# Ledger of designs, part 136: VHH binders against EKC/KEOPS complex subunit cgi121 (cgi121)

Target 1, 174 residues: EKC/KEOPS complex subunit cgi121 (cgi121), of Schizosaccharomyces pombe (q9p7j3)
Amino acid sequence: MILPLFPETQVHVFVYENVSNCAAIHEQLISQNPIYDYAFLDAATILYKKQVYSAIIRALEDRRDEQMKTKTIHSEVILSLSPKTEISSAFRQFSMTKKSKNIVVVKIDSKLTEEEEFERLDKLVEGNRVEFSDEELQKLIDFKVLKKNYKLDPSTLENPLASILSSIALRGYS
Below, E stands for the ipSAE of ESMFold2; O stands for the ipSAE of OpenDDE; V2 stands for 0.75 times the mean of E and O plus 0.25 times the DockQ between their complexes.

## First folded at step 15 (VHH)

Design yi2 (from yh3 with T106S; framework vhh_7yz9_2; at its last look DockQ between E and O 0.74; V2 from the best seeds 0.00; counts 0 for: pae O 10.3 > 2)
Fold by OpenDDE, look of step 15:
Structure yi2 (fold): chain B 174 residues (1-174), chain A 120 residues (1-120)
Amino acid sequence: as target 1 above (174 residues)
Amino acid sequence: QWQLVESGGGLVQAGGSLRLSCTASGFTFSRYAMGWYRQTAGNEREWVALITYGGSTSYADSVKGRFTISRDNAKNTVYLQMNSLKPEDTAVYYCTARGWDKYYPSEDYWGQGTPVTVSS
């Protein structure tokens, strides 16, 4: 996948359901194992493809502008999902946990095709790959968590995408 | 104060074996992942092996099948068993501790290193 604003950066996004080894993956991430150089997101917190894309774009912009708040581009993607500026909060809100069952995995700066990247990632994730689509994401979302993360109310729930994107875009500016 | 002390380095012939040790103090050893890196002059420090606080291990492709990382929490020590050593394994080997109390640890702690020289 190539983003229009960042043609030099190849991005891949994968969705896994029924993942059995999230605890093991989480342990490797905490250890900063270089093999796990991805952004691992809890799918329960992701409702739209555009939500993920917006976070990726925000992270890439931060990197371009040398304004990253986190150590890695992948951690910056996680931060970029959050309406909050606190890194710890962002990770609590959106990152994969040991108890996660469904995940969204983002790879930035891939040198491989989508299928090649999948083959690598598939060795790390024990679960079923599903399509990265709004339809599939909607099956995995926890609306209670989503509402909490973005402070959605009855008025914003009519168009949650707009509210989510606004929160991502305006983080640190409100 | 966090301290890591590496030992076990030395001169060895190609095909030989060494066992490195790293003893930790000043922190709760069992709560941290431990790893080994190596560095040659003028180059960046490269990752060699990692063992998580839970005991899971991983290795760089260049050492996979030859090196084994292990830990003894009772002794606050992490080990690197190096078998079938090659001249390209020559480097200063460093022990690292990585925290878990942060979602993504931002700080790595290092020892002073132990030199390993593999002769042809």
Scores: ipSAE 0.006, ipTM 0.244, lowest interface PAE 10.3, mean pLDDT 89
Fold by ESMFold2, look of step 15:
Order: structure tokens, then sequence, then C-alpha cells
Structure yi2 (fold): chain B 174 residues (1-174), chain A 120 residues (1-120)
């Protein structure tokens, strides 16, 4: 994938449904196992590709500007999804948990092709890969969770993309 | 105040074995994942092995099949058994406890290191 502002940074995004081993993955994540160095997101919180891209871009901008608040670029992506500045809230709301069923997985600074990264990731995740697309994401979203995470009212639920992207872009000013 | 104290390093000939130990105090050892990193002069620290709080183990490709990480929660100790040692395994080996604040990575604990020299 090409990000216009970060052309030298290779990023891959994968989506898995019906994941049976989130508890095992979670144990590896809280152990900071370098083999699991990805951002693992709960797909119930992700409605759009642009939502993920915007969080990635914000995390990369903060890294470039030496303004990261978290330990890794992948943890910074998780923070960047949140409209709030508190790290704990962002992880609680967006990160994969032991109870997650569907996940979105982000790899930043990959040295591998998409196929090679997938082969590595597929050894770690017991689930069915689906396309990273708005169509597939819409099947996995929990709109009650989305509404809560971004404080959307009925008028914004008709066109939530703009409100969500504004929340990501303006974090700290709301 | 927490402590991680490594021991068991030394000089060994290529093909030989060493067992490193790291004894922890001042924190609840059984709740932490433990790991080993190594560093040579002029280079960044390199991950070697990890054991989760649940006992699952992982290794860098360069040491798979030769090194074994294990833990004894009753003794607050993590071990690294290093077999079939090569000169490129020469480094200072650091024990680490990987921190987690309920939802996200937090401050890690690091030992002061134990030197290992593998002669040809």
Amino acid sequence: as target 1 above (174 residues)
Amino acid sequence: QWQLVESGGGLVQAGGSLRLSCTASGFTFSRYAMGWYRQTAGNEREWVALITYGGSTSYADSVKGRFTISRDNAKNTVYLQMNSLKPEDTAVYYCTARGWDKYYPSEDYWGQGTPVTVSS
C-alpha cells in the first residue's frame, strides 16, 4: 500500500472473521512478543477503510514530528482511532480483546509483500481472512459500539464517515 | 523496589553450552512475560527469546533449536539454556520483564546484563 505522505512506509491491513484464538493472541500481545508486532483491532469498532487509514496517517505524522504518546507505532495507531486523548480509553475501546470474534490487523514498516506478510500472520490467527473493504467491514461492525465510541447521534449515523474522520483529525480539541 | 539479576555468563568454546539465570524480586513475577535480549558493541539490542506468563515460548530465528527459555515461578527465576553456541552468540545478555497496564504496554524492567563470550 502507498500512503502519499509516507511513500517509503509499507503498510498492510488484513481482516479476519470468526477468529477462534483471540485469547491466545491476547496473551502474546500483553507479553509484547515481537512475533506479534501488529496492531490488532476489534472489527466491531471499524466501519470504513478510511477510518483505519486516517488513524495510520495520524500515527505516522506523530512519529515524524516526534510527538508519539505510546511505545510503538502499532500502539499509536490504536490511540489514533480514539476521539479522546487518554491511552487507556483508546485501547479499551478499539483493541482486540480475549472476547473479540473478528479483527482488523495492521502492519506498519513491513519489509514483506502483502502475500509474505499474510503467510506470516496466517500462522498466528485461527480465522477466515476476508477482504479489507467497506463492504466486509460493514458486516462486522457493531453500530452500538461505533455510536458510543464516537458519540454519534441519529443525524450523524446517516453519514458517520465525516464525523468519525473529524474526531480522529481533531483529537484534543473536542 | 524491583530487581532483575542475571547470572551464568562466561567464556565458552564454540559448540559448548551455558545456562543463564535471571532472578526477580519486587514485583509479582508470575504475572509478567519474561524475555532475553542480547547486545554487542555498536549494535542495537536484539531479541532472543520470550516466555509468556502462561508459559508459551518464542524464539528469534537465529537461535531456534539451540536455545530454550523456561521459568520457575516458585523461584521467581527465568532461564536461558544455550546449546551449540557459536561465536556470533557473543554478547551481553539482558533479562527483561515485559510490562502491561491492563490494556496497553507499560514500562519494562531490565537487568544489568551478563556477558557471554564464545571463542572459536
Scores: ipSAE 0.590, ipTM 0.854, lowest interface PAE 1.6, mean pLDDT 90
ESMFold2 (binder alone), look of step 15: mean pLDDT 82; pTM 0.825

Design yi3 (from yh4 with T106S; framework vhh_7yz9_2; at its last look DockQ between E and O 0.88; V2 from the best seeds 0.75)
Fold by OpenDDE, look of step 15:
Structure yi3 (fold): chain B 174 residues (1-174), chain A 120 residues (1-120)
Amino acid sequence: as target 1 above (174 residues)
Amino acid sequence: QWQLVESGGGLVQAGGSLRLSCTASGFTFSRYAMGWYRQTAGNEREWVALITIGGSTSYADSVKGRFTISRDNAKNTVYLQMNSLKPEDTAVYYCTARGWDKYYPSEDYWGQGTPVTVSS
């Protein structure tokens, strides 16, 4: 997938359900294994495709402007999901944990086709791939977690997407 | 103070073997993943191998089946056994400790490097 304003950057997003080896993946991430050069997100925290895209775009903009706050573009994606500026908070809020069962995996700067990337990633993730869509994400979301992460209330829940995108866009400004 | 000291490099003929060692000090060795990289003049540093805290190993495709990474936590040492060496393996080899700050990736620590020369 190619994003507007970033035609030189190929991005792939995958969704896995019923992942059995999140603990093993987590160990590799802590080890910063180059083979696991992805952003691994807890699907319980993701409700919309646009939420993920917004975070990716924010991360790419940060990189373009040499304003990344984290070590890698993938870690910047994780940070960009959060309304908070603290990196540790962002990771705690949105990153895959050892206890995660469903995950969203983001690859930035892919040199492979979607299918090729999938084949590579499929060797690392023991779970079932599902479509990256709002419909599938809605099946995996934990609304309690979502509400907590973005401080959603009855008024903002009328349009959760707008609230989430605003939170992402305004991170560091409020 | 964090320190990584590599040793074991040298000249070897193609098909030969070398064993590199990296001794760490100044931090809790067992809490960090350790890895080896290599670099030739004018080129970027290339990942070679990694061993996780739990002992899981990974290798670059170019060295898979020939190199073996291991660690001895009691000695604060990581090893790289290099077999069936090729001229293409000639490089300065660097030991690294993968930085982690409780919740997110942090800076990596590097040794001074040890040179490996494989003659044809």
Scores: ipSAE 0.798, ipTM 0.918, lowest interface PAE 0.6, mean pLDDT 95
Fold by ESMFold2, look of step 15:
Structure yi3 (fold): chain B 174 residues (1-174), chain A 120 residues (1-120)
Amino acid sequence: as target 1 above (174 residues)
Amino acid sequence: QWQLVESGGGLVQAGGSLRLSCTASGFTFSRYAMGWYRQTAGNEREWVALITIGGSTSYADSVKGRFTISRDNAKNTVYLQMNSLKPEDTAVYYCTARGWDKYYPSEDYWGQGTPVTVSS
């Protein structure tokens, strides 16, 4: 898909459940293998499509403004999910780990259609693709993790979207 | 201070072979994935090959089947065996150690580059 504010930037987002090879993927990420140049997120930390797209937009804005803090646009997406500016915390909180079971995978600057990108990604991930939708994400979220990552009040958890999106958009000012 | 020192580049005829070496010092070599990139004038560096900490290898499509990456942790050295060379392989070849800070990609180490020229 193309975001309206970044018309030359093609983005794809995929969701996999029951992934059996996160440890193998993690080894390739540690090695910075270019075949694995995606943002691999732990789905336990993602409740909304808009959460992911807001982080992508923030990362793209920081790239446009020459304000990126991390090495790649994909690592910048991971940072951009966090309400805080500290890189290590953002990765610890949102990135896929060896122990992850379900993942959200983001490709920015794709030269491929969604189906072509899926064909490449499906060779790397041993799991079941599900729709990138709020309905599927809601099945995979860990609400205790969500509350901790965004410091949500019990009352805010009933309608956390606006609070989460503002945290992403305003990171560094709160 | 860390160092990556490349060697083995030079002039070779098409169809020939070269072996590049890259010797590391000043860091714990066995804890880094190692890679080779190459660059021609006016272009960005192009990935060639990668060997993980665990010894798994990956290659760019343009070199798969012709190039082999390997490592010798006892000698702190990574190698690139380049067979069936083509004029299109002409480039400066760079060794790299891929940086990782517990949770996220960090600064990589890069060698100075070794030129390879493949004549028609």
Scores: ipSAE 0.621, ipTM 0.856, lowest interface PAE 1.5, mean pLDDT 91
ESMFold2 (binder alone), look of step 15: mean pLDDT 82; pTM 0.833

Design yi4 (from yh7 with T106S; framework vhh_7yz9_2; at its last look DockQ between E and O 0.02; V2 from the best seeds 0.00; counts 0 for: pae O 13.8 > 2, placed apart)
Fold by ESMFold2, look of step 15:
Structure yi4 (fold): chain B 174 residues (1-174), chain A 120 residues (1-120)
Amino acid sequence: as target 1 above (174 residues)
Amino acid sequence: QWQLVESGGGLVQAGGSLRLSCTASGFTFSRYAMGWYRQTAGNEREWVALITAGGSTSYADSVKGRFTISRDNAKNTVYLQMNSLKPEDTAVYYCTARGWDKYYPSEDYWGQGTPVTVSS
């Protein structure tokens, strides 16, 4: 997707299924290892491409407006997925854990082509890369988790995108 | 309150070696990943090496094969053995303890730095 307000910011998004080494990746994340400087999301929480892009855009807008609440743009993406302002709840709900099986990985401010970034990331993740698409994401989502994270009821579960995007956009304004 | 104190910096000729030490106090050292960064004037700090709480090590490409990070939890100390030094390794070297709350990164601890000068 084209980011009209941020044309100079290179963003890459990757999706992996059947990841066998999330525990090892998690140890590197809690160590803040610069080699792992990505946003690692649990794919069970992501249903739409636009969900991820909206969180990226919100994080970039908050950086532009000097309103970031977390240490890095990648941690800000994780916060931005949440309808709430609490950093710890956002990470608990959306970040990859050592028990995750499928992940979405975001790199912002990359100085590498998508192919170069993939080559680097693929050395870190033991899993099968799949296309970043709504078709692949819907195979990996856990709807019970999605419902809980965004407080969706039966009426919103038929078209959850609008409710999810509203939650991302309205965080901190109500 | 916490403290990180670096030592072992100095002047060395290219091809030489130095060993940096960083001694920690005021926090549970064994629970933290420890790292080394370096900084030249007018630039951001550059990552050099990291050792996780579990002992796994990682290095920047520019120092792989020349530098070795290690830790001694009994002495609350992390080390950086620097071999085959080059003039481009000249910098102030900083020790860091990487902070983590249960779910997300928290504030890191940083030392005050130890200067290293590598002459040609």
Scores: ipSAE 0.649, ipTM 0.873, lowest interface PAE 1.3, mean pLDDT 90
Fold by OpenDDE, look of step 15:
Structure yi4 (fold): chain B 174 residues (1-174), chain A 120 residues (1-120)
Amino acid sequence: as target 1 above (174 residues)
Amino acid sequence: QWQLVESGGGLVQAGGSLRLSCTASGFTFSRYAMGWYRQTAGNEREWVALITAGGSTSYADSVKGRFTISRDNAKNTVYLQMNSLKPEDTAVYYCTARGWDKYYPSEDYWGQGTPVTVSS
């Protein structure tokens, strides 16, 4: 997909459920294997497509403005999901862990079509691909984790999306 | 060394068509996204179209539906088919090769440009 404001940047987002090899993937990420050049997110922390898009856009803006806080655009996406400025906190909150079962995978600056990228990624992820939609994400979300990550309360839970987007947008300003 | 050579520019009447070509050498063409930009005197170079290594395309809103970018990896060539040309499309058109990946060069490489003039 092509995002508004970033027509030169191709982005792909994939959702996998019942992933059996998250631990193996995690080890590859730690070793900084270039084949795993993606943002691997725990699906339990993602409720909306717009949440992911917002984080991607924020990361791209940071890169454009030479304000990235992390080493890579993919790590910046992870950071951008968090209302916190601490990188370690963001990763703990949103990044795939060894214990994850469902994941959202983001590719920035893809040189491939969605299908081609999927074929590549499918070799790395042992799980079932599902549609990247609010409906599917809603099935995978852990609301306890979500509420914790964004400090949602009864008032903000009336419109979680607004609260989440605000948190992402205002990171570093509160 | 990286080299890009554009061709196909010229004078055309409004509503007409042109096909630009850009031949690349000095790098693994198939691994890089290729694009077209255009520039008028005194203005910044603006993005027109892009095609990824995998063949995905994107266009500026001003040319969407009229321009088509394509590539032939066997010929190391990227093309820009320009239909329904308008006077506003008048510019020097430049071909670019780009690396987006952190493991690829981040520099933009350009050709000499080919002029396109659309008369009313």
Scores: ipSAE 0.000, ipTM 0.210, lowest interface PAE 13.8, mean pLDDT 89
ESMFold2 (binder alone), look of step 15: mean pLDDT 81; pTM 0.811

Design yi5 (from yh2 with D101E; framework vhh_7yz9_2; at its last look DockQ between E and O 0.93; V2 from the best seeds 0.73)
Fold by OpenDDE, look of step 15:
Structure yi5 (fold): chain B 174 residues (1-174), chain A 120 residues (1-120)
Amino acid sequence: as target 1 above (174 residues)
Amino acid sequence: QWQLVESGGGLVQAGGSLRLSCTASGFTFSRYAMGWYRQTAGNEREWVALITTGGSTSYADSVKGRFTISRDNAKNTVYLQMNSLKPEDTAVYYCTARGWEKYYPTEDYWGQGTPVTVSS
């Protein structure tokens, strides 16, 4: 996948349900294993494709402008999902945990086709791949978590996408 | 203060073996993943192997089947057993400890390196 304004950067996003080895993956992530060079997100926190895209774009913009706040582009994606500026908060809110069952995996700067990247990632994740779509994400979301992460209320829930995107865009400005 | 000290490097003939050691101090060794990288002059540092706190190991494709990473937490030491060495393995080998905060990765720590030369 190619994003507008970043034509030289190939991005892949995968969704897995019923993942049995999140604890093992987490161990590799905290070990900073180069083989696990992805952003692993808890699917329970993701409602829209555009939410993920917005975070990716924000991270890429930060990198372009040499304003990344985190160590890696993938960690910056995680940070960019959060309305909070604290890195630790962002990770607690959106990053895959040992207890996660469903995950969204983001690869930035891929040199492989989507299929090739999938083959590589499939060796690391023990779960079922599903389509990266709003429909599938809606099946995996925890609305309690979503509401908490973005402080959604009855008024903002009328258009949750707009509220989420605003939160992402305005991080650090509120 | 975190410290990593590599040893065991030297000259070896192709097909030979070496065992590198890295001794850590200044931090709780058992709580961190340890790894080996290598670097030649003018090139970027290349990942070689990693061992997690749980003992899970990973290797670069170029060294799979030949190199073995292990750790002894009682001695605060990580090892790299290198077998069937090739001239292409010639490099300075660096030990690394992965820094980590409560929820996110931080800076890496490195040793001074130990040189490995494999002659044809």
Scores: ipSAE 0.754, ipTM 0.905, lowest interface PAE 0.6, mean pLDDT 94
Fold by ESMFold2, look of step 15:
Structure yi5 (fold): chain B 174 residues (1-174), chain A 120 residues (1-120)
Amino acid sequence: as target 1 above (174 residues)
Amino acid sequence: QWQLVESGGGLVQAGGSLRLSCTASGFTFSRYAMGWYRQTAGNEREWVALITTGGSTSYADSVKGRFTISRDNAKNTVYLQMNSLKPEDTAVYYCTARGWEKYYPTEDYWGQGTPVTVSS
């Protein structure tokens, strides 16, 4: 998938499984350490590549329109995953925590190639990189969490993509 | 009302040392990560060093091996020991406390800055 409205904005997305140092990473995120300037998401909350790209697009639109609610573009991605407008709820539901095991990591405005960004990130994360793909994400999702975060009933949980993307796109309009 | 007060800046010859201090009041110092940034005229503030609440330290590449950040929670003070100073270290140095509310980052606290001039 391509970001046609933001062609000069380089974005990289990485997925790690079996991460052993989420508590250490979380301490650095609380400290807002510039070395850790990424969006660290709990992979248990992410089922689709499109879910992540839709949140990135929404965050970039809000930055373009001077409507960002959070401190950084990366924190805005976390907010943008949520169907709700409350910052605290979005972080509680989607951000990596000390207890996370698998993560999705987003870098926006990268000046590095994907390989160079990976080399930097790999020094920070103790885990196994896997492909950013729907196939790998499906292995890491927690469907109970997904249902709760997007208020899916049994019928929408069977085919949740449209409901999830609609929630991201329409947040704040209804 | 919170306050961050930097001190210890001044004029020093290249190769010399300075120790910057930043004393905090009006908030629970031990619960905040502390950092140092620096700024030259016409440029954005540049990150220099960070120390977490747990004491873990991080440095910009340009100062690694020369600068050391430390904290004393009993004195509500963060320090920046600056050794082997170079003319390019000349800047106004700012202390910051990194704002955080339970789940997400909030606005940081900033000091007024202390100027450092390194002469050749």
Scores: ipSAE 0.575, ipTM 0.841, lowest interface PAE 1.7, mean pLDDT 90
ESMFold2 (binder alone), look of step 15: mean pLDDT 82; pTM 0.821

Design yi6 (from yh3 with D101E T106S; framework vhh_7yz9_2; at its last look DockQ between E and O 0.71; V2 from the best seeds 0.00; counts 0 for: pae O 4.3 > 2, SAP .676 > .668)
Fold by OpenDDE, look of step 15:
Structure yi6 (fold): chain B 174 residues (1-174), chain A 120 residues (1-120)
Amino acid sequence: as target 1 above (174 residues)
Amino acid sequence: QWQLVESGGGLVQAGGSLRLSCTASGFTFSRYAMGWYRQTAGNEREWVALITYGGSTSYADSVKGRFTISRDNAKNTVYLQMNSLKPEDTAVYYCTARGWEKYYPSEDYWGQGTPVTVSS
């Protein structure tokens, strides 16, 4: 897909459930294997498509403005999901872990079609692909984790999306 | 002080084999992923193979099926067995150690390299 504000940047987002090899994937990420050049997110922390898109846009803006805090655009996406400025905190909060079962995978600057990218990624992820939609994400979310990550309270839970987007947008400004 | 020392490079005919070694010192070898890269004059360094701290391996498409990366933690050594060598495999081969800190990647460490020349 193409983002309106970044027409030259192709982005793909995939959702996998019942992934059996997250530990192996994590090991490759720690090893900085070039084949695993994606952002691997724990689906338990993602509630909305717009949450993911907002993080992607924030990361792309940071890159455009030469203000990236992390080494890669994919790591910047992970950081951008967090209301906190600490990289380690962002990764602990939102990145795939060895114990993850459901994941959201983001590819930035893809040169492939969605289908081609899927074929490539499918060799790396042992799980079932599901639709990238609010409906499917809602089935995978851990609300306890979500509430903790964004410090949601009864008032903000009436409109969690607004609170989440505000947290992403205002990171480092409060 | 981190050190990586490559060895095993040399001249070999096309179709031949070489085994590269990289000996590490100055850090806990078993906790780091090890990899091989290669570089020709005027070009960027190209990824060849990687072996994780857990022993999982991966290869560039250009060497898959011909090269094998392995490690011996007792000797703090990583190996690259290169079979069915081609002239296009000619390059300086570099060993790398990849670490991590606080759940994200850290800085890479490199050796001085060992030259491999494959004649047609």
Scores: ipSAE 0.026, ipTM 0.369, lowest interface PAE 4.3, mean pLDDT 90
Fold by ESMFold2, look of step 15:
Structure yi6 (fold): chain B 174 residues (1-174), chain A 120 residues (1-120)
Amino acid sequence: as target 1 above (174 residues)
Amino acid sequence: QWQLVESGGGLVQAGGSLRLSCTASGFTFSRYAMGWYRQTAGNEREWVALITYGGSTSYADSVKGRFTISRDNAKNTVYLQMNSLKPEDTAVYYCTARGWEKYYPSEDYWGQGTPVTVSS
C-alpha cells in the first residue's frame, strides 16, 4: 500500500493468529536480524486498522522531519503507537513478546509486492494469516489491555477510535 | 569502555578463502548478537551475516552457502569464514555487536573495519 502523504513509501501490514513461535521470533528481534526487519506488534493491543496507519504516518513524519527517537522506522512505529514519550514503555505495551499469541506485522519501505513480502514473512511466522481488517482485529484484541494502554473511559470503550487516534497524534503534548 | 577489533583481511585470489576474526572487550559478549557488514566506496554498508546470542545464524543471499559465521564466547570472538571468494566480495568488512537497550533496539557497536580485496 501507498500512503498519500508518502507516495514513495510502500507499506504492508499482515495479521497472524495462533502464532506458536513468538519466542523464536523475539530472539531474532533482540538480535536485530535484518531478515526480521519488521515491526512485530502484539495483536492484543490493536483494535483498528487506523490505529496502525496513524502510528505508521507519525513514524514517517518524524523520519521526514529528522525527529526519530529510535534506531529504525519499524521501532519508531512501535513508539508511535504509545501516548507516552518513553521508548521503554511503548515497547513493553505494544511490541510482540515471547508470550504473544497473535501479532500484527508492519513492513515499511518494502521493495516487494504484498504477496512477495507475505511469502518471506510466512517462512518466519508459524501461525495463520488473517485479513488486516477491523473485523479480524476485533476478534484478537484484549479490551483490558487497550483500556490501560490508552487510559480509556469505560463509556468510551464502545467506540474508542477518536480517543486512540488523538492519543497517537498528541504524543509529546499530553 | 567497549572495543571491537577485526583482523584477518587482505588480498586473496578469486576462488580462495579467508577467515576474519573480531575480538570484543568491555561488554558481556555472550549477551550480544554479532554480525558482519561490508562496504564499498560510495555505498552504504551491506549486511553479510548474523549470529544470535543463542547461536542461530543468518546470511545475506549473496553470500549464503559460501560464508559461515561462528562465535567462541570463551574467547569473546566472532569469526567469518569466507570461501569461494569472488571479486564482488571486495570491501571493507566491519564487525558489529547488535545493540538492544532493555526492550528496544539501540545503537550498535562497530569495529574499525578490515579490508578484503579479491583479485580476478
Scores: ipSAE 0.579, ipTM 0.844, lowest interface PAE 1.6, mean pLDDT 90
ESMFold2 (binder alone), look of step 15: mean pLDDT 81; pTM 0.818

